# Designs tried in a protein design chat: VHH binders against Arabinogalactan endo-beta-1,4-galactanase (ganB). Part 2

Target 1, 359 residues: Arabinogalactan endo-beta-1,4-galactanase (ganB), of Cellvibrio japonicus (p48841)
Amino acid sequence: NTGVADNTPFYVGADLSYVNEMESCGATYRDQGKKVDPFQLFADKGADLVRVRLWHNATWTKYSDLKDVSKTLKRAKNAGMKTLLDFHYSDTWTDPEKQFIPKAWAHITDTKELAKALYDYTTDTLASLDQQQLLPNLVQVGNETNIEILQAEDTLVHGIPNWQRNATLLNSGVNAVRDYSKKTGKPIQVVLHIAQPENALWWFKQAKENGVIDYDVIGLSYYPQWSEYSLPQLPDAIAELQNTYHKPVMIVETAYPWTLHNFDQAGNVLGEKAVQPEFPASPRGQLTYLLTLTQLVKSAGGMGVIYWEPAWVSTRCRTLWGKGSHWENASFFDATRKNNALPAFLFFKADYQASAQAE

## First folded at step 5 (VHH)

Design k02 (from g04 with S30D K102R; framework vhh_gocatamig_d2)
Fold by ESMFold2-Fast, scan of step 5:
Structure k02 (fold): chain B 359 residues (1-359), chain A 120 residues (1-120)
Amino acid sequence: as target 1 above (359 residues)
Amino acid sequence: EVQLVESGGGLVQPGGSLTLSCAASGFTFDSYALAWYRQAPGKKRELVAGIYSGGSTVYMDSVKGRFTISRDNAKNSVYLQMNSLRAEDTAVYYCAAESYYRGWSTYDYWGQGTLVTVSS
């Protein structure tokens, strides 16, 4: 526990989970016309934290497994950045409606046995990374666990989360991180991640009431399209969470489009509905959104802002949903200019004030 | 304007067949994954079948071998051929179109639904 907001460093970072795949698919990254290593570029531009997702056994892709994650962590560390490991605890994407139990654990119906599987997997992963000198600085126990972690068809009672089971599983992951840290003497901060600030206000109350209290950071996804809270409303929500739970808040996912053009055959996620009136879908609008968000988070006493997949550019490779990227219009690279760096990179080194200015 | 318009629902006897159609407009259809969901009274909405832009398909276990999803990119349409229908297949069927952010749960577009009733 690093304490409350005023005792916590402020991170400005990126989730770089797609970089290894993009490069394998022929992608190149440029700054001022020169080809660059993207991890070094993010570090040189002032990024200080790299987030990376880990899937248990995603048979549909060779990426986001432990080998790929280890490469990402090594590249981040070599560039001088700290790391956040995001345990999805699933074989695929997790979000509030998707918390699928890994196929390897699908036969486990007993909560205590499932908690042991999660504990052992978390411990083994940390030990494997530590053996490579790649132990992360922060660990997410789950990704967007708004309803239930490791949700089975029969875990909901009349559509209501089984918090006794949910707390047991979440605490098992937290305990694995705590036990590993204590045994080795190596510090690791624990993040619990909820999508949208309005959901976190309710969720962390339920978590506390059910004994989920031993974490260090409240991690939030914030996307204006999917939040009931506009940017001006965000500081009050962050302050309420921090004042109530005495834990710092970090935005672990956000993004904004720099264009509405689709440069490949894969449909883009952030379309017209993502565009806010104050911030046009342009290079300047993307930057202004990030500068505004990051200033508001820091002024509220938050711990940082991580941009989600700024390097997920268009390639000839495919996802399950199409050929290319679903996110190139929200990357930090200009598809019309050989993936030259966009102005959004300026958000990493901007002079953010700890308190809002009245001017 | 984005629209998904379902058709083909109705009353059918057990063991019968129906074909549901979904006509899409207002977005780049070829790039989207398309799916059929259903919701029976008092039940959670569930994925019945999905088809990715590349033609790969997924099916709920209880419909596998009985239902077939297909797409026609030239007509901006997705279809669900339902054979050997059972009383348990009675539900409102929804067409959904999605890009890949959070997977199948974060659908960009939904149809209004079409009722399928399997009864003698």
Scores: ipSAE 0.007, ipTM 0.301, lowest interface PAE 9.9, mean pLDDT 87

Design k04 (from g04 with S30E G55D; framework vhh_gocatamig_d2)
Fold by ESMFold2-Fast, scan of step 5:
Structure k04 (fold): chain B 359 residues (1-359), chain A 120 residues (1-120)
Amino acid sequence: as target 1 above (359 residues)
Amino acid sequence: EVQLVESGGGLVQPGGSLTLSCAASGFTFESYALAWYRQAPGKKRELVAGIYSGDSTVYMDSVKGRFTISRDNAKNSVYLQMNSLRAEDTAVYYCAAESYYKGWSTYDYWGQGTLVTVSS
């Protein structure tokens, strides 16, 4: 896509990685006072893509392993939604500065051997999911790999990536998806994911110069608090990426608070600094932000918008970082009203215009 | 304004003990993971110990059973109790605070460091 797309699918979806854990911890979800299955609720409200993260071996939690991810994918497919599998390639959270090698692979010092481990793991995961009829429609090879994937000790605090190593590892994951797709005849789109659009133009230039060219989608995290770009600047940034690399852009993560209240003992990530002048931290402000963002992405020729963890609600369960949720004030559910659905759900079925020609 | 201020470093004999303290200000301390890193002359900076807001801890293998990390959210402080110190523990020790959330710096804030020398 070169900024103009006629009849191209546009995804509006959610990352639902926390739902199984929240329900195990006693959470219930409601719509207009009635208890509902959250996957069915998202589908009924118009969500068409579910994203889910996969950790290699996170021993500190029972969730985001292959078993949990398989359950999430099955629930999404049973509700009629397509799926995006997000390989973190780590035992815990990954972000631009946190790309820890899984403990199982930490002994591997040779780049080609590490690439083989990543290739085999990716292939085995896809084969396992395929046997359950849960093969994803899209796969992220890594999560927010702004610096480098599978960071080694000597590059963990280094701002300059080893691109020869980085490209070998990224291409290994891409090749695993391509080889699996070719062997089975089942199409899978490959997403490479960078946090914030201002970082993507330079990163994909480095990727191209180092031979990372065989991917389908540029995936971006966009959060106004952490981006140099305001919403009005976003369409030009998306168009520049699409025109430069000839790949569609999809926002694979965004979020906005509906309140600044913290309803538990776990500190919330999106506080006052997340609030934009045009959009108050209120149910209507959250909705208006999402409607505005999604319209701008679609008008720029983008491929979709995925909301991050709209179902991560307060429970009595603990994370490593506290009791409750760090995100309930940015969920799509009202903690003061027994997790009743918020107006933000309207963002899935809104009539977004791609251009003056679009209907 | 965010600050992390380390204290408690110094010269100690092998087998001795030291307690490092880090006082934090300017952010919601209880929501952050806190960690101690060290860097010996000519070596890379490495994670020694970490403590999450839920008090779960992580330790480098060579310090397990010798070092204990703890936090006091009411005082906005994190501590590293170091016992049975060895010559190889000699390093500048840094306090770090990180948001657990993805899409951002692993460590948002760093202290200036405090020197620990283990020598007879």
Scores: ipSAE 0.012, ipTM 0.327, lowest interface PAE 8.3, mean pLDDT 87

Design k05 (from g04 with Y101W; framework vhh_gocatamig_d2)
Fold by ESMFold2-Fast, scan of step 5:
Structure k05 (fold): chain B 359 residues (1-359), chain A 120 residues (1-120)
Amino acid sequence: as target 1 above (359 residues)
Amino acid sequence: EVQLVESGGGLVQPGGSLTLSCAASGFTFSSYALAWYRQAPGKKRELVAGIYSGGSTVYMDSVKGRFTISRDNAKNSVYLQMNSLRAEDTAVYYCAAESYWKGWSTYDYWGQGTLVTVSS
């Protein structure tokens, strides 16, 4: 089984969606005191997969649109890294409760017409990227689709999904990726993304029962603060998902604070509640968390770990939520040292061991 | 454990002013966007003003220039300064805390509401 083992990738990567904006806002990145290109830095430190989010038409920002995403993909590919395109299928942030339909599609009440809009958008996006030689290696059909996608504006999603609608819409996105890959002969892996592993077993069971079966990778957000599973419990959850659905699991989002200090006027998302007893909120604690998580994922037979927004640093620019970053205390850069690289970068090249099956 | 407590509501004449306050406890306040919603008799609840974790604001068109939302992270409080009040502003005002990055286990927190009555 050596041929399969040699060709099975284990990704250690980063979501670098904010880099273009951070640089436009005056941010610089350093390694050992010297200014560096952050994409080249991540590649040199051993990152092999870059994730990037795409919003349909986020008129409130010029970032995360197709032009910005194209620049991110080009920078990642030029540095020698593979790419994962994350379709939010929204004009703004999506999470399990917020899956707001793009304004352009909000008038479409018929599920089949809406599915066609999603299919056409997905196809057109891939074609546009391919024309630039920027076709991604993996595609997420939605972001944290725990309940139901494409909901009316200001409708928070909870309870049980309308699976007849939800399956039609998700399959439309999957079919667009499959059809594009088949037509061009260019391989693209499809990722379906659920927040927290405990939700994934239920969600993928519902998905299978409703005909959502054509995907390649189970993508998970894992944040200890919001999971019922502690880090030591994660391998069993990954193994159960892989044994049940015969699909590899990849952690497509995780993060850990290196400090509880806020270095700007934007409130930080990962505060004291994010801190686990075994990992202090320190540079060493952030690294140890990532080394431990990544070893556990690899030992369980998982496909990889992607850190979410390690380059989202404090700048003079504003988000919708304030001046600066909500994540600089969870970045891979030290705000007190001119964004010099933190020890967390060591997680990309650590010698992670495969599962020790009882032998 | 989680609580939002509104205060400052009451009866005021048209053209008058009120300041609503909302005191929060039991969650990481600085990580949350906070908002004021209102519900008038016989109408659905609507967003009046929002303030994101770092101070950026959004307002309903009919209150722009009259209402100002602000927050004090050190005091875990959010405020709504209401000027030039109109009869149409009569409603129960609700404080809400919403994490934009809330994940599956994080829900919006709501206060009990405070009544604002603008007499004729």
Scores: ipSAE 0.014, ipTM 0.296, lowest interface PAE 7.7, mean pLDDT 87

Design k06 (from g04 with K102R S105K; framework vhh_gocatamig_d2)
Fold by ESMFold2-Fast, scan of step 5:
Structure k06 (fold): chain B 359 residues (1-359), chain A 120 residues (1-120)
Amino acid sequence: as target 1 above (359 residues)
Amino acid sequence: EVQLVESGGGLVQPGGSLTLSCAASGFTFSSYALAWYRQAPGKKRELVAGIYSGGSTVYMDSVKGRFTISRDNAKNSVYLQMNSLRAEDTAVYYCAAESYYRGWKTYDYWGQGTLVTVSS
C-alpha cells in the first residue's frame, strides 16, 4: 500500500574484484557442468549487488586499478546488478593494521592538503566512471578503517586514532561523494567500513563525537574467527549500532570455508580456526553458515550481506605471497570439479524473513 | 625463537653505496613478505622497499632506480642494495616480516634497526 510499503532494499551480493584476473590467468567457471560467465551466473542465482575494490596506484599488479574496476562495474551492470565501489585509498591491501598512504601522496604532511588530494581523487574517479555510465550505487570511503584512514606506519599497531586528522580525511571523502551526487542529481549512498561489530560499536562513537556523521550505511566485515561475537550474538550488535546511530548496517564482507584442503601453493587464509562448531567446513556447512547469517542480519533490520571473493579460484598466476589463491577453499566453486558451482549459491535466493516473530 | 637481525649499516659519503642484510630465523621465511623501513630523527617511520614471497617488489619514489631489494629463501635473508646515496637517506633502517592476514593483526616480526649515515 502507498505510504505503508517498505522500500528499503535488502541486498544479497558478492565482491567480484578477482574475476577479471582469474579469467586472464586461465580460470573457467561452470554450473551443472557447463561453462558460464561468472557475472551472469551470480545474477542468475539472485545476486543483486557487486562490490569491487579500487587501489590508487598498485604498480605490482594491473588489477584493481580504475581500468580493471571499470570493466568489473560494466560486467555487473550488464548482468543487471547494482554496484558498490570500495575505495581502499592505498596502493595495496588495507585492513585494520594496514592503511598505507598512497605513494603519490606520501610527501603531503599537512592534513588539509592530504584531505584535498583524497577529495580530488574521489571526485575524479566518480567523474571518470560516470562518463562511462558506470557510476556506482554505493561508495565505501575507505576499507576497514578501524584505527584511522591514510595512517602512518607508527600508529598501525596499537595507536590511538588522531581523530581530528581522521575526521578531516573521512569527511573529505564523504563530501566528495555528496558534492558529486548534488552536482549531477545522481544518488550515491556512502558506506563507512569497520572490521568486526565489536570494533564498530567503539569506532562509530568516536566518529560521531568528532563530527563524522554524514554517511548512509554502517558497513561491517564479519568473520567468526576474528570476532568476539559468535553468530547468535551478531543481531544484538547490529541492533545496537542501528538504534544508536540511526543508520542501517550491511555486512560488506563475510566468508566461510567449504573445505580445509589447499589446492595450490598459496596458503589459505581460512583454516581450522575459521571453522565454527555448528558449521562444518563442507559445501553444506558453507551454505548453512550463509543462510543462518543472512537470516539473522535481515531479522535485526540490516541492509544486506556481501560475500567476499567467492570467485577467487586457483590459477597458474601468482599473488605477492605465492602461486594460486589464498581463498579457493572459501570460493563458491569446487576446485575438484573444474570450478563447478557449489550449493552456497542458494543463499542468494533464499526466502529470508524480515522479523524473527514472522519466521 | 623468532629473530630478524640487520647488518651493513654505517657511515658513507654522498654518492656512495651500502648493502643492508637482514637474517631471519624461527619462522617459514619463504611464505613471508619482507620489507625495509626507515626512520630519520624527528620523522615518522616510512616504507622504503618491500619484496613479497613471489618475488614482486615495491619502492618509495625517492629511492626508485637507486635502491634494489632482493631475497634469498635458501639463506633466509633479505637485502637492500643502496646506490647513489643522498644526505636525506640518513636514517635507522628496519627489517620487517609480514604474512598475508585478514582481521585485526599487527606486523609479525621486526628487527632492531641499523643506522645509515650519509655525510661528507
Scores: ipSAE 0.007, ipTM 0.267, lowest interface PAE 9.5, mean pLDDT 87

Design k09 (from g04 with Y52W K102R; framework vhh_gocatamig_d2)
Fold by ESMFold2-Fast, scan of step 5:
Structure k09 (fold): chain B 359 residues (1-359), chain A 120 residues (1-120)
Amino acid sequence: as target 1 above (359 residues)
Amino acid sequence: EVQLVESGGGLVQPGGSLTLSCAASGFTFSSYALAWYRQAPGKKRELVAGIWSGGSTVYMDSVKGRFTISRDNAKNSVYLQMNSLRAEDTAVYYCAAESYYRGWSTYDYWGQGTLVTVSS
């Protein structure tokens, strides 16, 4: 089978990278009309894994740097949740088309020297976190690394990766985590993250053929709008990945709108095209989407589902693209009710059934 | 050509302090991670403290708050400041230089060791 034991934990979690910034910008969070600490709320509602992104040196913001990430990890750990650290290996957002090399490394043209810079940065980061007793349980080596990592600034990445370069760089990050774990005796699981299941099916084949084999978890972004696979097709894709590579699959990003209204001046990413016929853009529709997705992932033998930025609410603060949030219509909080908790929180504690075949 | 030379070991009473030094030559010191390991009689060699090329550090749990590792790239040296020493800290202490690019380097550089004895 897949190399995943029946005693493997199933995570139901959230990426809470924006919480510190939202609170600094004046946001408050409520449950049944009462103010709450959002990390404690997620934990009390059954969340067991917190994901957080790390940017190398994002000079346009004071968030998602090591100091901010350390605070997020501490808050998650204090609330009793496990942690997943997401290395973007960039000064800003990474996705399949944007894998911008940090400015500090842009002068390095030799692949081996660049791999050394990535290695040193990864080990230095883990050491800094470990000194604070904040070593993560899982580490992503890159974020949505569909094409090729560490590309020239302002270059959109398209096509097939140069796998000789790409494998060298990815393995450097993996080796950094492995060497740190071996050196300290502290276990860390390595996640490789690809956007959409259809892309993962070919990407992990190329990775294996090029010697990228020493990871623990296949991490997927799944957003119905951007995937060729509908929800009913997802279990087969998960099973194929797990049976082929003998690694568990975890959905490390998903989201669904609870409304199509924009409550601020920042344009929302999940608009009309995000809405699936079977799930209206409503509080109930958002919950039903998550219950359905999570059940399908667990039934397929996957290891978890992480919701992306459920606490990214509207504030007076700005992004690079507008005032407010680009995601408040996909948060777990009702902008019309002082950020009171939405029914979507029920997805953390639902009684999901594992796949079972009578013997 | 490559050498790591430890110094500063000796006999000290419980509660005392020692500073270990490691002088390195024959490689590009600033690009390497440096570590202090120790080995007590009948035990395997274990990591005490490490410092990466960027300056970040790690410590084994039993020495946190008591030991401090530091490096001086201009002097090609790494140091271990040991405070509040305990009998259990008695061991031979080794300096190691590690290239963490194991895909290109399968070799670690080790010093000969320096003895630290903590007794009354």
Scores: ipSAE 0.000, ipTM 0.181, lowest interface PAE 18.4, mean pLDDT 86

Design p01 (from x02 with S31D; framework vhh_7xy4_2)
Fold by ESMFold2-Fast, scan of step 5:
Structure p01 (fold): chain B 359 residues (1-359), chain A 122 residues (1-122)
Amino acid sequence: as target 1 above (359 residues)
Amino acid sequence: QLQLVESGGGLVQPGGSLRLSCAASGFTFSDYWMAWVRQPHGKGLEYIATISSGGSYTYYSDSVKGRFTISRDNAKNTLYLQMNSLKPEDTAMYYCARDTYYRGSDYPFDYKGQGTQVTVSS
């Protein structure tokens, strides 16, 4: 341990944003051949944190809006798991290449007025959830905010953010969470999320220099295909971040394929290039990857690991890009066996050693 | 037929060393993570060390860190455990196990061998 995360709980969890949609599209989930409720299955297997994404007004889908998110949070809480709410602050997917402003806010050119819109939206969302006894334990202020947030759709600008604007906007979201927590007496941890660990050291330095300092957790996406860091390099990167910023690091997204087969008409995101040395694209390889990653994160003093969309299985429904799932080969369910649970579920209850030496 | 055959155990004095070997057959050894686990008389299984399929990752229990070294020779289908600075508390039946990850004593083994007895006493 690097000193600052001594008594922080270690989470092992899942992002379950797709479950409601998959079930509406006819999906069923099984364990040892028997139909199960997926939220209860994840809890029974040892998952202790559920992450869920929230889009502002994604008119192209009925899911990931406040109503759907509320249902996900209720199902997670009823199964006994803690929750992490991921504000995308967009009408669609956000990642290091896309941070598009919601259409409802696109007319706002003044940074302070836009910051107020983000603050009000964050506050109203938390208040609505709290009324339902669904206030999350952790909140992400943005998703993979490597580039400047709330950008016009036609600009696709990459690189160094305009930090005067970016800091004002990020701080408005952080302040909304802090103000709501103080007003109600209910604690909420704030997570800032950057894709790939190699980008985080620089990004958090810029954030600190521009007054973005009031957060609790450094959230990272780690996908080996898209990271410059291999698994053996990850512990040092985590330790450096924790020693530099005095904040715990949590992997809020990772995934690994259990097969390279595509079981539907929607192209899979994790193909041959996702496969890492010593971790074949097999049920055993998927499990071994997760156990290795989680052991390394815990040994480095990290706060936890969340698997991204382990329940995004093939269905008769369509995405914007095809019929089925782009992720069924990276789910925790076997498409050839009626979505029977895969060995990857063992990742939640494994006996991870805090002081284990990784070589 | 899948087989794991351990050897190299025996009686050794405190502070001594032993090298355990495990000969694997009946499967593609280089595709699997391998582990050494032990069971003291009348106690449960305790994980000692795990090694990845290609040998790039090794993990040790706190009780043996700095004293034991796990290694493998994929060309010979053989797993090794070099045990140094042996203590009376290391007395146990030692098993070679086909394992997909680092795990504590509650891991359900995919397969384990017949074992080799290590006794540390004068």
Scores: ipSAE 0.006, ipTM 0.400, lowest interface PAE 9.6, mean pLDDT 88

Design p02 (from x02 with S53R; framework vhh_7xy4_2)
Fold by ESMFold2-Fast, scan of step 5:
Structure p02 (fold): chain B 359 residues (1-359), chain A 122 residues (1-122)
Amino acid sequence: as target 1 above (359 residues)
Amino acid sequence: QLQLVESGGGLVQPGGSLRLSCAASGFTFSSYWMAWVRQPHGKGLEYIATISRGGSYTYYSDSVKGRFTISRDNAKNTLYLQMNSLKPEDTAMYYCARDTYYRGSDYPFDYKGQGTQVTVSS
């Protein structure tokens, strides 16, 4: 009755990279008025995949390093959830316009030498995690690599990515994961991550033409504020990617505000411009957005939806950009009620249909 | 008409000093954290410093800590960056930015100004 195999996993998960820092900064989490462990809460509510970012050497913070990532992976696995490790390959945030080469590798001008550094770092990280029985189920080779990974001054020609360099570096990371998996007999799926589906349609064509073909999953950031595609248009983009590249699509980042109030001194990223006409910035609006998105992704044959930083709540601590959280209005916790769980948690266990029968 | 206008850049010798200014208009300046960021020619954006709404909290990148000082005058809607002990590596276009961040956007800022060039050369 469905066109989708019932035995194919569909992930509904969360990026929980900030939890250790939030707790260190005094944050507590509650469900129905009672204090809870957030990893156990997400698992109990039906989350089945935890994403975590890894920075190479972020000297401005003690979080998102290998030690912190190891703790996050252990907490996720102890709660019974699978894990996705997101290699940023940078000392700080990466996005389409920011792909800074780690300071430790900045002196490397030769592409093959830089590719070897990336390969060795990826292999060493996986080996270290495996020794702790924390080997991830999925690995992202890069985060939002819309232009090029490990961007350097001389890599762009006429504003166009140097795809020979880009492909060499991306394939080096993919090969490290493949070689580690083959050597140990432990399966790991490789994800390549592009922000917004309209960018992925072009980017994966360039990737294929330049020999970047050995990956398992197309990972997308989808935020309606920054996409040319509205929610009703998303299924067609997912189907086109899957039919063209024969790889499943997973939304590895999305978010929606439950309020427009800022509860701290750090400016919130998702303001008035993030609000879509169909979904008010309210607890119900946040939930309805997630239910609608997840149903559309599953109906299109996608493999999952991961919410970005649902536990990034207001604390006394600082980011690079301000004191508090830039995301508490898009978390799954109510800042006005001692971080009590919001209705958005219902999206993890909703009864999503695999495909429409007769729409 | 939201606007940020940087000034004070120029050519300076290593070890020298410059003071950058940013005139803000078209929004409630005192309601936003503000930042200075820089971009060397052909490189990505680098965070330099950030300052809280009232000026009580400041953060600096390790590359400039102890050499640069960020400050603001909310009565004049103006942000400042005092740069001391300048090095050739400080050569970049410097931007005043209204502080907000998102991954997947063209810029990790709610708004960024036109910039002022700083060149540190003998």
Scores: ipSAE 0.000, ipTM 0.146, lowest interface PAE 16.4, mean pLDDT 87

Design p03 (from x02 with S31D S53R; framework vhh_7xy4_2)
Fold by ESMFold2-Fast, scan of step 5:
Structure p03 (fold): chain B 359 residues (1-359), chain A 122 residues (1-122)
Amino acid sequence: as target 1 above (359 residues)
Amino acid sequence: QLQLVESGGGLVQPGGSLRLSCAASGFTFSDYWMAWVRQPHGKGLEYIATISRGGSYTYYSDSVKGRFTISRDNAKNTLYLQMNSLKPEDTAMYYCARDTYYRGSDYPFDYKGQGTQVTVSS
């Protein structure tokens, strides 16, 4: 419980969902050649918010379940950082094209019964975390929910959402967080998360028209490669969302490559197409991208920036698609220097200016 | 051959101004972020300012923010540092530097020039 009034909180944080797995797979992290605990390193460098994903029952992996998430939250809290819990409401990855219903709920065809399952699961998860003194400061009700949530795996996901169903399901998750907060007296901010700002402009209009209005924060994924909006266009989009819905915007995912080299057998997601004209794929290019993005977000009145998986480094362990990491070239650690910390860590404590007064 | 040649240093009184220049050759100047770094006598290298490829984005160390301005002229392959309100603590050898464009492993800079000495003294 933070209890202290702050009318302009600005978070600069990281999604650290992979750290426990990377360490189990033999990874070590270094700063100036010395081995360090990565959670303590992020905190020491000025990170103030840790995001972590939660899968319902991912039988294909031992990670991102409630036990693993609890360990991540405990490590973040012990290092003095606030926490954001990201409910995927799926057994696997969710994104704008994939919002697959958990196998445990796939037999539920009635929307109200499915909403109850989501409500109960959200409430039970929060109660379990609270029992461990790990209640998160913020909660995402879904991850990149651009399309209708809780879809069957064999259903064509492209098309217009059934907003009566979608709103009922989203509101059940929001209501679970609100009810838990009210019952316990412990504040939790609710985040709704959409990939790319151009999609959020349309999505939140539909959400409002269909009764999805009780949330605190508009969460955005922003990746220049996949957005129609360049960095200079981002402040206007943030301002439009904030002026229209009277909710702060936070970038809950972004990333930038520090190299185009692949250090393992797993193909990297951010390649040549991710590279922007002003920012080379270099340690400084990664840093200056983050400094530029974060300054623009703060100047627009945004709530913060969270880097996605800066600790997902190369290991001998396998993903579903190959041996290693698909993200080590976009981590905050130098694969050529035994995972020594990269300059990108400077983005956490940079002196970001608030928006200038009107002319 | 890759070269960065700094000029414009000298002796100046506290509160004075100097403009440093860096002439770049042997590479495509407009493809690189460029930086100014300094090294006071007997101390380590300190980052001062950086500028993007086209000049749209600039960043400064806290010690010089509001006093120094970095700029570039891609048509002349030249980097500049305008230094105002100089303090004795600004006394150092000043280097222009090229970033690690696509090399990834060299931080913070893959090359720096021979330097130009700035001395701030009464």
Scores: ipSAE 0.000, ipTM 0.217, lowest interface PAE 17.1, mean pLDDT 87

